# Ledger of designs, part 28: VH-VL binders against Protein TIC 22, chloroplastic (TIC22)

Target 1, 202 residues: Protein TIC 22, chloroplastic (TIC22), of Pisum sativum (Garden pea) (Lathyrus oleraceus) (q9zst9)
Amino acid sequence: ATLTPNHVAKSLAGTSVYTVSNSDNEFVLMSDAEGAKSIGLLCFRQEDAEAFLAQVRSRKKEFRGGAKVVPITLDQVYMLKVEGIAFRFLPDPVQIKNALELRAANRGSFDGVPVFQSDLLVVKKKNKRYCPVYFSKEDLEYELSKVSRSSKGVGVSQHIMVGSFEDVLKKMELSEKSSGWEDLVFIPPGKKHSQHMQEVIA
Key: E = the ipSAE of ESMFold2; O = the ipSAE of OpenDDE; V2 = 0.75 times the mean of E and O plus 0.25 times the DockQ between their complexes.

## First folded at step 14 (VH-VL; framework fv_ustekinumab)

Design x4 (from w1 with heavy chain S28D; at its last look DockQ between E and O 0.82; V2 from the best seeds 0.80)
Fold by ESMFold2, look of step 14:
Structure x4 (fold): chain C 202 residues (1-202), chain A 120 residues (1-120), chain B 107 residues (1-107)
Amino acid sequence: as target 1 above (202 residues)
Amino acid sequence: EVQLVQSGAEVKKPGESLKISCKGSGYDFTKYWLGWVRQMPGKGLDWIGIIYPGDSDTTYSPSFQGQVTMSVDKSITTAYLQWNSLKASDTAMYYCARLSEFDFYGMDVWGQGTLVTVSS
Amino acid sequence: DIQMTQSPSSLSASVGDRVTITCRASQGIGTWLAWYQQKPEKAPKSLIYYAYSLQSGVPSRFSGSGSGTDFTLTISSLQPEDFATYYCQQYNSWPYTFGQGTKLEIK
């Protein structure tokens, strides 16, 4: 018994991404890197979606009067993915840099959307445990500084693990209940985990 | 296999005309912007301009405006770069390159280059 | 026009070295920056697009980062086939412009 799509979607509540739609409110699609299928682009930063909109307008005249940037939440994106819609995420370049720096000793490129986690942060609410997973390394570092009084005197990054959002989602989809993967909650950029938990945990 | 195949090297004299070609294959030629890049001997790269084969819409870099003409013949999936009167300073390697859809992947396919030599 | 300035103009390095090349734009270009590799007598080859995305078939020792005006290309462990000239290019605003190039040579 694997985790349901609704459970995975609930873990994603509260995080917005941005895409470009046409005048008919349809996603603007493009070929993937191999040219094999159509994908929608989803930007973690609104400014990146606005820049993509400018390129869409510049390259196709039919988009100049009606194309626009629209927000969509990750839980909505996940449910569309379950329905067979293909997407590609464009992460915040600061978080790509953070991921590369954490892996300097491991060397090489980072693939996917960075997510950050620390085993020093487990949150209990209503007698349930939650494992927060961050889209922003800086937000995780802030929370870790509250766990350790001398965090400025110690390497906070030594306790931070980086992974791929896409890999984490795949593991959640394939995992059995009581495996621990049901405890994950994704923390939007710029939110305190306690505020987010209050907003999304019923 | 997506390819851009350019015409062969040219040796010309100042004042002569020239038209070099870039033939696309393995993709819908009318769906992608195509551009030309100049590399002078021992120098870096300069954009000349881009053209959309679907409607022949063109955009030139300001320094090349009026110096050269881009065109396409979509029935044979071929783009052209054309001079009416060559100068010695036109001596360079000329590349064609395909811009990916909405330019997102950058210039994903390059031709092999056409060396143009203009000398007395 | 947006000027792209690469640093350094040339670099000598040994196989196995970590190499970093920088590129600065004269105004903000978001993430619309590509990196190309060019060997003598050959067309440029795309390495990185969109500042941080690896082009298909490019080894993972290559990586890109940056946004706005400051960008880097890193080769984590230099291989013999990596000796070439590297160019950055902004493709945010027409005319698209290249950096002046960085020649990476065997020490």
Scores: ipSAE 0.775, ipTM 0.887, lowest interface PAE 1.1, mean pLDDT 87
Fold by OpenDDE, look of step 14:
Structure x4 (fold): chain C 202 residues (1-202), chain A 120 residues (1-120), chain B 107 residues (1-107)
Amino acid sequence: as target 1 above (202 residues)
Amino acid sequence: EVQLVQSGAEVKKPGESLKISCKGSGYDFTKYWLGWVRQMPGKGLDWIGIIYPGDSDTTYSPSFQGQVTMSVDKSITTAYLQWNSLKASDTAMYYCARLSEFDFYGMDVWGQGTLVTVSS
Amino acid sequence: DIQMTQSPSSLSASVGDRVTITCRASQGIGTWLAWYQQKPEKAPKSLIYYAYSLQSGVPSRFSGSGSGTDFTLTISSLQPEDFATYYCQQYNSWPYTFGQGTKLEIK
């Protein structure tokens, strides 16, 4: 059996993103790039959501009053996705830069929200494996510095794997139990690894 | 397929009036902003303004305010850019471009351009 | 008005080269930046929007990065069809403004 939506959602617990809602507390939706469906924007930075709010107010008069930026957690977002609501994530541009730099030979564009992980940060507790996945390269590097004397430079970077959040989610959804994908734990940006892991393991 | 098709090249004299067109197809014309961009020969791109076909709301670049007029005919999904009195300095390529919803995707679709030549 | 400054104004490169074009805004524009490609006698084509997102159909060798005031367009491995003029454009604040353009020529 594949991982349940609830399991996937649980792995996303604690990470907040921002979106724009209307006066009725409904997500402001826009057409996707192809104009095929409506999507909500989810920003990893509040300032990006604020900028989007300003744009929404500027372009559509109906949103000039009552629209606001609202926080929402990724586990909630995921459950809404399961219910059929489509979203596009807007990552931190700093993390995009980080992802591009980590890619071999700086090949091409990066699509999606960067996530970073390292085998060196895998935790085993109570006969269970936990693989932390970071939305911030800096956060991951900070944790790596605790387990290795070399905290900067190429030596550290070689232990960092980068992927897209969207791809990881898809793989989780398609994965079987005991495949290892159930072991992923997404670390909220800026949150201490130890604290979050304790909360998850507890 | 989403596309913008502009009217053909124009050759005019100073003082003449002109109205060029941009026809949208393949999408809801009234739900996207439409922009006009000028490109003088051998030069870069300059924004003229944007218009919302749904209600004909317009925003002009300060440099073009009062110099040109944007309009639309929703019934035929066509936008217009017009001059009341052309100047030689109006000689340029003029592009229309679609602004996606909330401009998020930028100018994602462009017309092929209309060359306007104004000379004595 | 927000001024967009591209660098360089022109450059020559060979097929296979890695090419980088920069764009600087006179003030913060977040990630409301687009890159366009224009070939001679053709209309501009959208390449990148929101600073780093590829427009549909654009080859992955194109990439964009940056936020605030400094932005970069990168072509990882230049192809023959990539020789053109490139423009950055901010759409954070009206009036929307373009960079001066960067002409990429074949060496």
Scores: ipSAE 0.821, ipTM 0.924, lowest interface PAE 0.7, mean pLDDT 93
ESMFold2 (binder alone), look of step 14: mean pLDDT 91; pTM 0.918

Design x5 (from v1 with light chain Y94H; at its last look DockQ between E and O 0.74; V2 from the best seeds 0.80)
Fold by ESMFold2, look of step 19:
Structure x5 (fold): chain C 202 residues (1-202), chain A 120 residues (1-120), chain B 107 residues (1-107)
Amino acid sequence: as target 1 above (202 residues)
Amino acid sequence: EVQLVQSGAEVKKPGESLKISCKGSGYSFTKYWLGWVRQMPGKGLDWIGIIYPGDSDTTYSPSFQGQVTMSVDKSITTAYLQWNSLKASDTAMYYCARLSEFDFYGMDVWGQGTLVTVSS
Amino acid sequence: DIQMTQSPSSLSASVGDRVTITCRASQGIGTWLAWYQQKPEKAPKSLIYYAYSLQSGVPSRFSGSGSGTDFTLTISSLQPEDFATYYCQQYNSHPYTFGQGTKLEIK
C-alpha cells in the first residue's frame, strides 16, 4: 500500500502560494516553454504574484478589470494536480540562492523548488515522529541553533540538506507506509515546526 | 519549428525610406507580442519596442518614438520596421524577437537579423 | 529608464574555470531579468529568464540568481563553446533595457 494522495496533501497543510485568477475566479493559464500544454503559475511570494498580475494586465486587455492575485494552499494545489491540472511553481529567489550555495561550487543550476532538511531535527507530537521539511533555509537554521549551540560542534549549515520539493513529492507518492516518507511534514516560511504541527495535527 | 525569418541586408543612402520584414512561422502569430532590437556596430543591444499582431497595439522605447514605425500584416504573418528618411546613424543590425506569453520567458525566439547600412 | 550595469566588461578565462558575471539594476525589478549569449555574427541566444530559470536546451552548467537590483550569471565549468558576449536585460517595465555586455574570452 502506497501513500494516498490525501496523506501527501496533509503533509502540505498550512502553506500558501499565490496565483493570478481572472474575473470568473479561474486560474490564468499560459503555455509552457514548448507550447505543449497550459500551466498555472504559483508563486511562493505574494509580491511575485503581484508582479505577474501587472504583466497579465499589460499584455492582455481582457484581464485589466478583473484579474487578481489569490492565495491557494499547497494541499489544495496537490489535489488539483492529482486531477490533472498542470502547475509551475515560482520559488522565492532567496531560497534559490540558498540552494545554489549549498551545492558544490562547480555544480550547475538548481531545478525546482528548494526544500531544506536536517537529520538533527526529528519532532515528536502525540507520540508520533515527524521529520520537518522547510521551504526557508533561514527558518531551519534558527531551529538548528537551538539544538546545536556549542561553538565546539560542527557548523549549522553542515547539517542542512537541500532537495527539490517536486522530487520529494514524487518519492512520497511512490513510497509505502512505514517507509519513513510518511513522517514528513512541510513547514511554511516564517513558522516554527512546533507551532505549525500544533495547528495542523489533531 | 517556431521561426522568425528576416529580410536580407540593405545598403541605402541618407534620406531614403526603408521597410524591413520579419516573418513568423510555426506558431500562432497573432497571440504573441513581437519586439525589435537594434545593435549598432561594435555596440550592445537597444530595445526599440513591441507590437501585438492581433490588433497592432504598440509600445516604443522613448528614444525611438517617432524615429521608426512598427507594423504587421497578419494575413502573411509578417512584421515590419520602417523608416521614412534614413540617417547614417541608423546603420546597425536589427533583430526581431518573439516575447513569450505575458513576457514570462522573455524573448524566446530571435530572427537572424537584418544588417542596414546607410552611407554616402 | 532603468539602467543595467554589468561587471566585468570583459573577462579572460580558461576551459574548466568557474565564471561569474554580475548585473545591477538602477532600481528594483523583482525577478524580471534575462540573460542572453551572443557569438560574433549571430543573433542573441536566450539563456536564463525570470532571474533563475534556464531556457529550454541550455546546459545545466549555467545558473542565474538574484532579485531586486543585484543579479549573477554563473558558468560552473567553462566549455570551449561558452566564449561569447553575455547581456543581462530587465523586462520588468518599459522601456526594457540591456546591460552593456560582458565579453568572455579564452585565456
Scores: ipSAE 0.768, ipTM 0.887, lowest interface PAE 1.2, mean pLDDT 87
Fold by OpenDDE, look of step 14:
Structure x5 (fold): chain C 202 residues (1-202), chain A 120 residues (1-120), chain B 107 residues (1-107)
Amino acid sequence: as target 1 above (202 residues)
Amino acid sequence: EVQLVQSGAEVKKPGESLKISCKGSGYSFTKYWLGWVRQMPGKGLDWIGIIYPGDSDTTYSPSFQGQVTMSVDKSITTAYLQWNSLKASDTAMYYCARLSEFDFYGMDVWGQGTLVTVSS
Amino acid sequence: DIQMTQSPSSLSASVGDRVTITCRASQGIGTWLAWYQQKPEKAPKSLIYYAYSLQSGVPSRFSGSGSGTDFTLTISSLQPEDFATYYCQQYNSHPYTFGQGTKLEIK
């Protein structure tokens, strides 16, 4: 059996993103790039959502009053997705830069929200494996510095894997139990690994 | 297919009036903004302004305010750029481009351009 | 108005080269930046929007990065069809100003 939506949602717990809502507390939707679907924008930074709000207000008079930035957690977003609402995530541009730097020089653009992980940070407790996935490279590096004697540099980077959040989610959804994908735990930006893992394992 | 088709090249004299057109097709014309861009010969791109075909709301670049007039006829999904009195300095290629919803995607679709030549 | 300054104004490169073009805004524009490609006697084509997102159909060898005031367009491995003039544009605040352009020529 594949992972349940509730399991995937649980792995996303604790991470907040931001979106724009109208006066009726509904998501402000926009067309996707192809014009085929209506999508909600979810920003990992509040300032990006604020910028989007300003744009929305400037381009559509109907949103000049009542529109606002609202926080929402990723687990909630995921459940909405399960219900059929489509979203596009807007990552922290700093993390995009980090992702591009970690990729081979010959690789071009990065699509999606970067996520970072390392096998060195896998935790085993009570016969259960937990694989932390970070939205912030800096957060991951901080944790790696605690477990590895290697200083900041090429050595640390070799232990960092980068992927897209969207791809990871898709793989989780398609994965079977005991495949290892159920072990993923997404670490909220700025939150200490130890604290979040304690909350998840408890 | 989403496309913008602009009117043909124009040759005018100083002092004459001119109205060039940009016809949109393949998308909801009244739900997206249209931008106008000038490119003088051998030069870069100059932002003229934007218009919303749905209600003809306009915003002009300060440099072009009062120099040109943007308008639309939504019944035929066509936008217009107009001069009341052309100057030699108006000689340029003029592009229309679609601004995606909330401009998020930038100017994602461009017309082929209209060359305007103003000479005595 | 927000001024956009591109660098360099022109550069020569060979097929296969890694090429980088920069764009600097006179004030913070977040990620509301687009890159366009224009070939001679053709209309500009949108390449990148929101600083780092590729338009549909754009080859993956193109990438954008940056936020705030400093932005970069990168072509990882230059192809023959990539020789053109490139423009950045901010659409954070009206007027949506362009950079002066960067002409990429074959060496």
Scores: ipSAE 0.865, ipTM 0.939, lowest interface PAE 0.6, mean pLDDT 94
ESMFold2, look of step 14: ipSAE 0.763; ipTM 0.889
ESMFold2 (binder alone), look of step 14: mean pLDDT 92; pTM 0.937
ESMFold2 (binder alone), look of step 19: mean pLDDT 92; pTM 0.941
OpenDDE, look of step 19: ipSAE 0.861; ipTM 0.938

Design x6 (from w1 with light chain T31S; at its last look DockQ between E and O 0.83; V2 from the best seeds 0.80)
Fold by OpenDDE, look of step 14:
Structure x6 (fold): chain C 202 residues (1-202), chain A 120 residues (1-120), chain B 107 residues (1-107)
Amino acid sequence: as target 1 above (202 residues)
Amino acid sequence: EVQLVQSGAEVKKPGESLKISCKGSGYSFTKYWLGWVRQMPGKGLDWIGIIYPGDSDTTYSPSFQGQVTMSVDKSITTAYLQWNSLKASDTAMYYCARLSEFDFYGMDVWGQGTLVTVSS
Amino acid sequence: DIQMTQSPSSLSASVGDRVTITCRASQGIGSWLAWYQQKPEKAPKSLIYYAYSLQSGVPSRFSGSGSGTDFTLTISSLQPEDFATYYCQQYNSWPYTFGQGTKLEIK
């Protein structure tokens, strides 16, 4: 059996993103790149959502009044996705840069929201394994500095794996129990690893 | 397929009027903004203005305000750029481009361009 | 108006080279930046939007990065068809403005 949506949602708990809603507290939707469906934008930075709000107000008069930036947690977003609402994430551009730097110089573009992880940060408690996945490279590096005496820079980077959040989610959804994908825990940006892991493991 | 098809090249004299066209197809013409861009020979790109075909709302670049007029005919999904009196300095390639919803995707579709030559 | 400054104005490179073009905005534009490619006697083609997102059909060797005022377009391994003029463009605030362009020529 594959992982349940509830399990996936739980792994996303605690991470907040931002979107734009109308006066009726409904998501402001836009056409996808192909014009095939409507999507909501989810920003990892509030400032990006604010900028989007400004653009929405500028281009569509109907949103000039009452539209606002609202926070929403990723677990909630995921459940909405399960219900059929489509979203596009707008990652922190700093993390895009980080992801591009970590990847081989010749790999080109990065698609999606970067996530960072390291086997060195795997937590074992009782008979369960937990694999933290970070939305911030800096957060991961900070945690690595606690467990490794490796100097900042190239040495630390060797222990960092980078992928896309979207790909990870897809793999989780398709994974079987006991495959290891159920062990993933997404760490909210700016949140201490120890605190979040304690909350999740408790 | 989403396309913008522009009218053919024009050769005019100073003082003459001109109206060039950009026809959209393959998408909801009235739901996307349409922009015009000028490119002088051997030079870069300059925005002229944008127009919303749904209600003909227009926004011009300050340098082009009063110099050109943008319009649309929704019935034939066509946008127009017109001059009342051409100048030699109007010689350039003119592009129309589609602005995606909320401009998020930028100018994602471009016309092939209309070359306008103004000479005595 | 927001001024967009590209660097360099021109460069020569060989097939297989890694190429980087920079664009600087006179003020913060967030991620509302696009990159366009224009070949001689052709209309511009959209490559990247929102600073780092590739348009559909654009090869993965193209990448964009940056936010605020400093942006970069990178071609990881230059192909023969990549020789063209590249433009950055901000669409954060009207009037939308382009960089002066970067002509990428074959060495």
Scores: ipSAE 0.840, ipTM 0.930, lowest interface PAE 0.7, mean pLDDT 94
Fold by ESMFold2, look of step 14:
Structure x6 (fold): chain C 202 residues (1-202), chain A 120 residues (1-120), chain B 107 residues (1-107)
Amino acid sequence: as target 1 above (202 residues)
Amino acid sequence: EVQLVQSGAEVKKPGESLKISCKGSGYSFTKYWLGWVRQMPGKGLDWIGIIYPGDSDTTYSPSFQGQVTMSVDKSITTAYLQWNSLKASDTAMYYCARLSEFDFYGMDVWGQGTLVTVSS
Amino acid sequence: DIQMTQSPSSLSASVGDRVTITCRASQGIGSWLAWYQQKPEKAPKSLIYYAYSLQSGVPSRFSGSGSGTDFTLTISSLQPEDFATYYCQQYNSWPYTFGQGTKLEIK
């Protein structure tokens, strides 16, 4: 028995991304890089969505009236993906730089949305353990500095692992109950893990 | 296969007119902005302007405004760059390039270039 | 117009080297920055779009980073086919503008 879509969506609760909608509240779609399908663009930074809106208005006159940036949560996006709607994420470029710096020197580009995790940080709530996964390396570093006080002189980033959000989701979708992948919870940028866990953990 | 095929090299004298072409194929010609880029000998790249074949909407770079004319013929999926009176300083390689949808992927398709030589 | 300044203007490197080219915009351009490779007598080839996204078919040894005004193209292990001129280009605001180019030569 694999983890259900509702379980995966719950782990994503509380994180907003931004997209552009038309005047009819429909996602503005564009072709993917190969021209094979239509995708909705989802930005982790609102400023990227605002910049994209400006380009949409500049390139097609029908969007000059009523097109706008709208927020949508990742759990809502995930459920739409399960229904067959295709999306493309635009990560925060600071997090791409963080991901490139954490990789081995001879590795190349980073593909996907960076996520960050540390084995030193596990959260327990309501008799259950959770492994927080961050979209912001800086937020994880802040939490680690509070836990790793006794390890003065070492860089807290040495305890940080980076991965692709898309790969983590795929592994969660393929995992069975009691595999450990059910313990993941994603932490929005700019939130403390304790605040987020209290808001989303039943 | 999406491609842009440009007209052949031109050798002209100052004061002559010239019209070079860029034929698009393998995609919906009227649904993408198309632009022209100049590269003077041994120099970098300069945008000339962009045109939307669907309605011929144009935007020129300020330094090229009034110096050249862009146009399209949708029926043969062809864009043009035209001078009424060439100058020696117009000697350059000229590329056409397709802007990706909403420009997001940048200039995803380039023509092979048209070398224009203007000498007395 | 937004001025794009590349550094260095040229460099020499050996196969296998890690190469870094920088590009600075005269004002903020978000992530609307592309990198192009151009070989002699050829049209530019797109490598990276939106500052950090790899164009289809481009080897993963290429990477981009940056946002705002400061951007970097990195080749993690230089290959013989990578000797070319590299251009950054902002496409945030019209007119779109290119950097002056960085010529990467064999050492």
Scores: ipSAE 0.734, ipTM 0.873, lowest interface PAE 1.3, mean pLDDT 87
ESMFold2 (binder alone), look of step 14: mean pLDDT 91; pTM 0.920

Design x7 (from w1 with heavy chain D57E; at its last look DockQ between E and O 0.79; V2 from the best seeds 0.81)
Fold by ESMFold2, look of step 14:
Structure x7 (fold): chain C 202 residues (1-202), chain A 120 residues (1-120), chain B 107 residues (1-107)
Amino acid sequence: as target 1 above (202 residues)
Amino acid sequence: EVQLVQSGAEVKKPGESLKISCKGSGYSFTKYWLGWVRQMPGKGLDWIGIIYPGDSETTYSPSFQGQVTMSVDKSITTAYLQWNSLKASDTAMYYCARLSEFDFYGMDVWGQGTLVTVSS
Amino acid sequence: DIQMTQSPSSLSASVGDRVTITCRASQGIGTWLAWYQQKPEKAPKSLIYYAYSLQSGVPSRFSGSGSGTDFTLTISSLQPEDFATYYCQQYNSWPYTFGQGTKLEIK
């Protein structure tokens, strides 16, 4: 009665992240903070993966000739996660700053990959409703400006909620059909939601 | 428990040699870069250099090149910082620090420091 | 070498205050920036790595943000144990370099 892994993966279609691989196309892994498990790093910005590649080459001679940055889609990452591969996402630092600013001033640090949503943005297509979830606050604000003419900054911020991508995924995995969680569609950074929905729905 | 334990405080005269140590325990010593940081009295922190115990590869900060020597004895999981001829300006606290894997978590383990005093 | 400039160099504050310390790099360092706390006669303690990630065991009242050249460390509600000197450090390019420090004193 819960949502399948394939359903969750489809909601992630079209979004790419970047990682470092060796010459055999295997992820470059590192220990987590406690040393308990191996993790692959997944960057939302290509330039962050390129910077990590430089560190990989600098620290271990075995990677100096063969390591490279490769793209991977979030739906592919999700299916690897279902298979038990451990990852850590490195979000765009602009979105971390956006997340900190949306939270109360005394809340402190933010964990995870920020995602942004507004109750004012529900898309209906062919008698089906979709709730877009954004990796970029700026993209959400752009779409809100088309719907609302309230005071810029104040009115827009009032309608934006921030959460963790990891928490949203967990809730989708635990939710039953017809709970509303099956309606979520993740919007890639820099993409208009109407174009994205045309590509993934049609 | 991952630890770096440094040798005790030293009081020296200008022109004398000195070798201070940093012993690592609780981790695979040869798999992590380890470095040395200087803090002059009342001043900030300066990197001296880093060394990879697995093969003894070293990289020095330009301002320290030729002034100190880093080395390692991996059989006793110990790193060393050595001067051939101390100057009064070498008076400082010296820390060793472990670089995390690919430096991602920063310098995650620090020694307690070794105070070196060089005076006439 | 990449120069790291902290502001302010010293600061007086009261328990409960919100404190912000800034750090500017002389050239882009991406997110390869750490924040350290140092108390007298003690080794530095890592607080933040990778510009915005909290080191294990560090209270959540600490947060970091920024990328490129401009970075901040924020303490949302200052506690008595937070009076110390704070350093930023870039670890993007060798030689790794520290800011000159910010001394946070009780008012």
Scores: ipSAE 0.773, ipTM 0.888, lowest interface PAE 1.0, mean pLDDT 88
Fold by OpenDDE, look of step 15:
Structure x7 (fold): chain C 202 residues (1-202), chain A 120 residues (1-120), chain B 107 residues (1-107)
Amino acid sequence: as target 1 above (202 residues)
Amino acid sequence: EVQLVQSGAEVKKPGESLKISCKGSGYSFTKYWLGWVRQMPGKGLDWIGIIYPGDSETTYSPSFQGQVTMSVDKSITTAYLQWNSLKASDTAMYYCARLSEFDFYGMDVWGQGTLVTVSS
Amino acid sequence: DIQMTQSPSSLSASVGDRVTITCRASQGIGTWLAWYQQKPEKAPKSLIYYAYSLQSGVPSRFSGSGSGTDFTLTISSLQPEDFATYYCQQYNSWPYTFGQGTKLEIK
């Protein structure tokens, strides 16, 4: 059996993103790149959402009044996705840069929201494995510095894996129980590893 | 397929009027902005302005304000760029391009361009 | 108006090379930046939007990065069809100004 939506949602708990809503508290939607469907934009940075709000107000007169930036958690977003609402995430450009630096020089562009992992940060408790996934490379590096004498440098980078959030979610959805994908826990940016892990494990 | 097809090349004399066209197809014409860009021979790209076909709202670049007129005919999904009196300095390639409703994707679809030559 | 400055104005490279083009904005534009490719006597083609997002159909060897005022277009391994003029363009504030262009030529 594959992971349930509730399980996936739980793994996303605590991470906030930002979007633009209209006066009726509905998401402002736009066409996707292919023009096939309407999508909502979800920003990992509030300032990106504010910039989008400015564009929305500038381009659509109906949104000049009442439109606003609203926070929403990723678990809520995921449940909306399950209900059929399509979204596009706008990552922190700093994390895009980080992801590109970690990638092989010949791999080119990075699609999606970067996520960072390290086997060194895997936690085992009560015969259960927990694999933290970070939205911030800096957060991951900070945690690595606690477990390794190597603070920063090439050596630390060797222990960091980078992937796309979107791909990880897809793999989770398609994964079988006991495949290891159920062990993932997404760490909110800026949140202490220990605190979040305690909350998730509890 | 999303396409922008522009009218053919024009050869004009100074003082003459001109109206070139850009026809959109394969998408909801009234939900996307349409921009016009000028490229003089051997030079870079210059924004002329943008128009929203849904309500014909226009925004011109300051350098082109009063120099040209943008318009649309929604019934035939066609946008127009017009000069009342051409100058030799108007000689250039003119492109139309599509912008999403909030410009998020930039100018993702371009017309093939219309060459305008103005000479005495 | 926001001025966009590209660097270099021209460069020569060989097939297989890693190529980097930079674009600097006179003021902060967030990530509202696009990269375009234009071949001789052809219309510009959109490559990157929102500073780092690849347009559909664009090869993965193209990548964009940056935010604020400094942006970079990178071609990881230059292909023969990549020789062209590249433009950055900000669409944060009207007018949506272009960089002066970077001509990428065969070495």
Scores: ipSAE 0.861, ipTM 0.936, lowest interface PAE 0.6, mean pLDDT 93
ESMFold2 (binder alone), look of step 14: mean pLDDT 91; pTM 0.919
OpenDDE, look of step 14: ipSAE 0.840; ipTM 0.930
ESMFold2, look of step 15: ipSAE 0.762; ipTM 0.882
ESMFold2 (binder alone), look of step 15: mean pLDDT 91; pTM 0.915

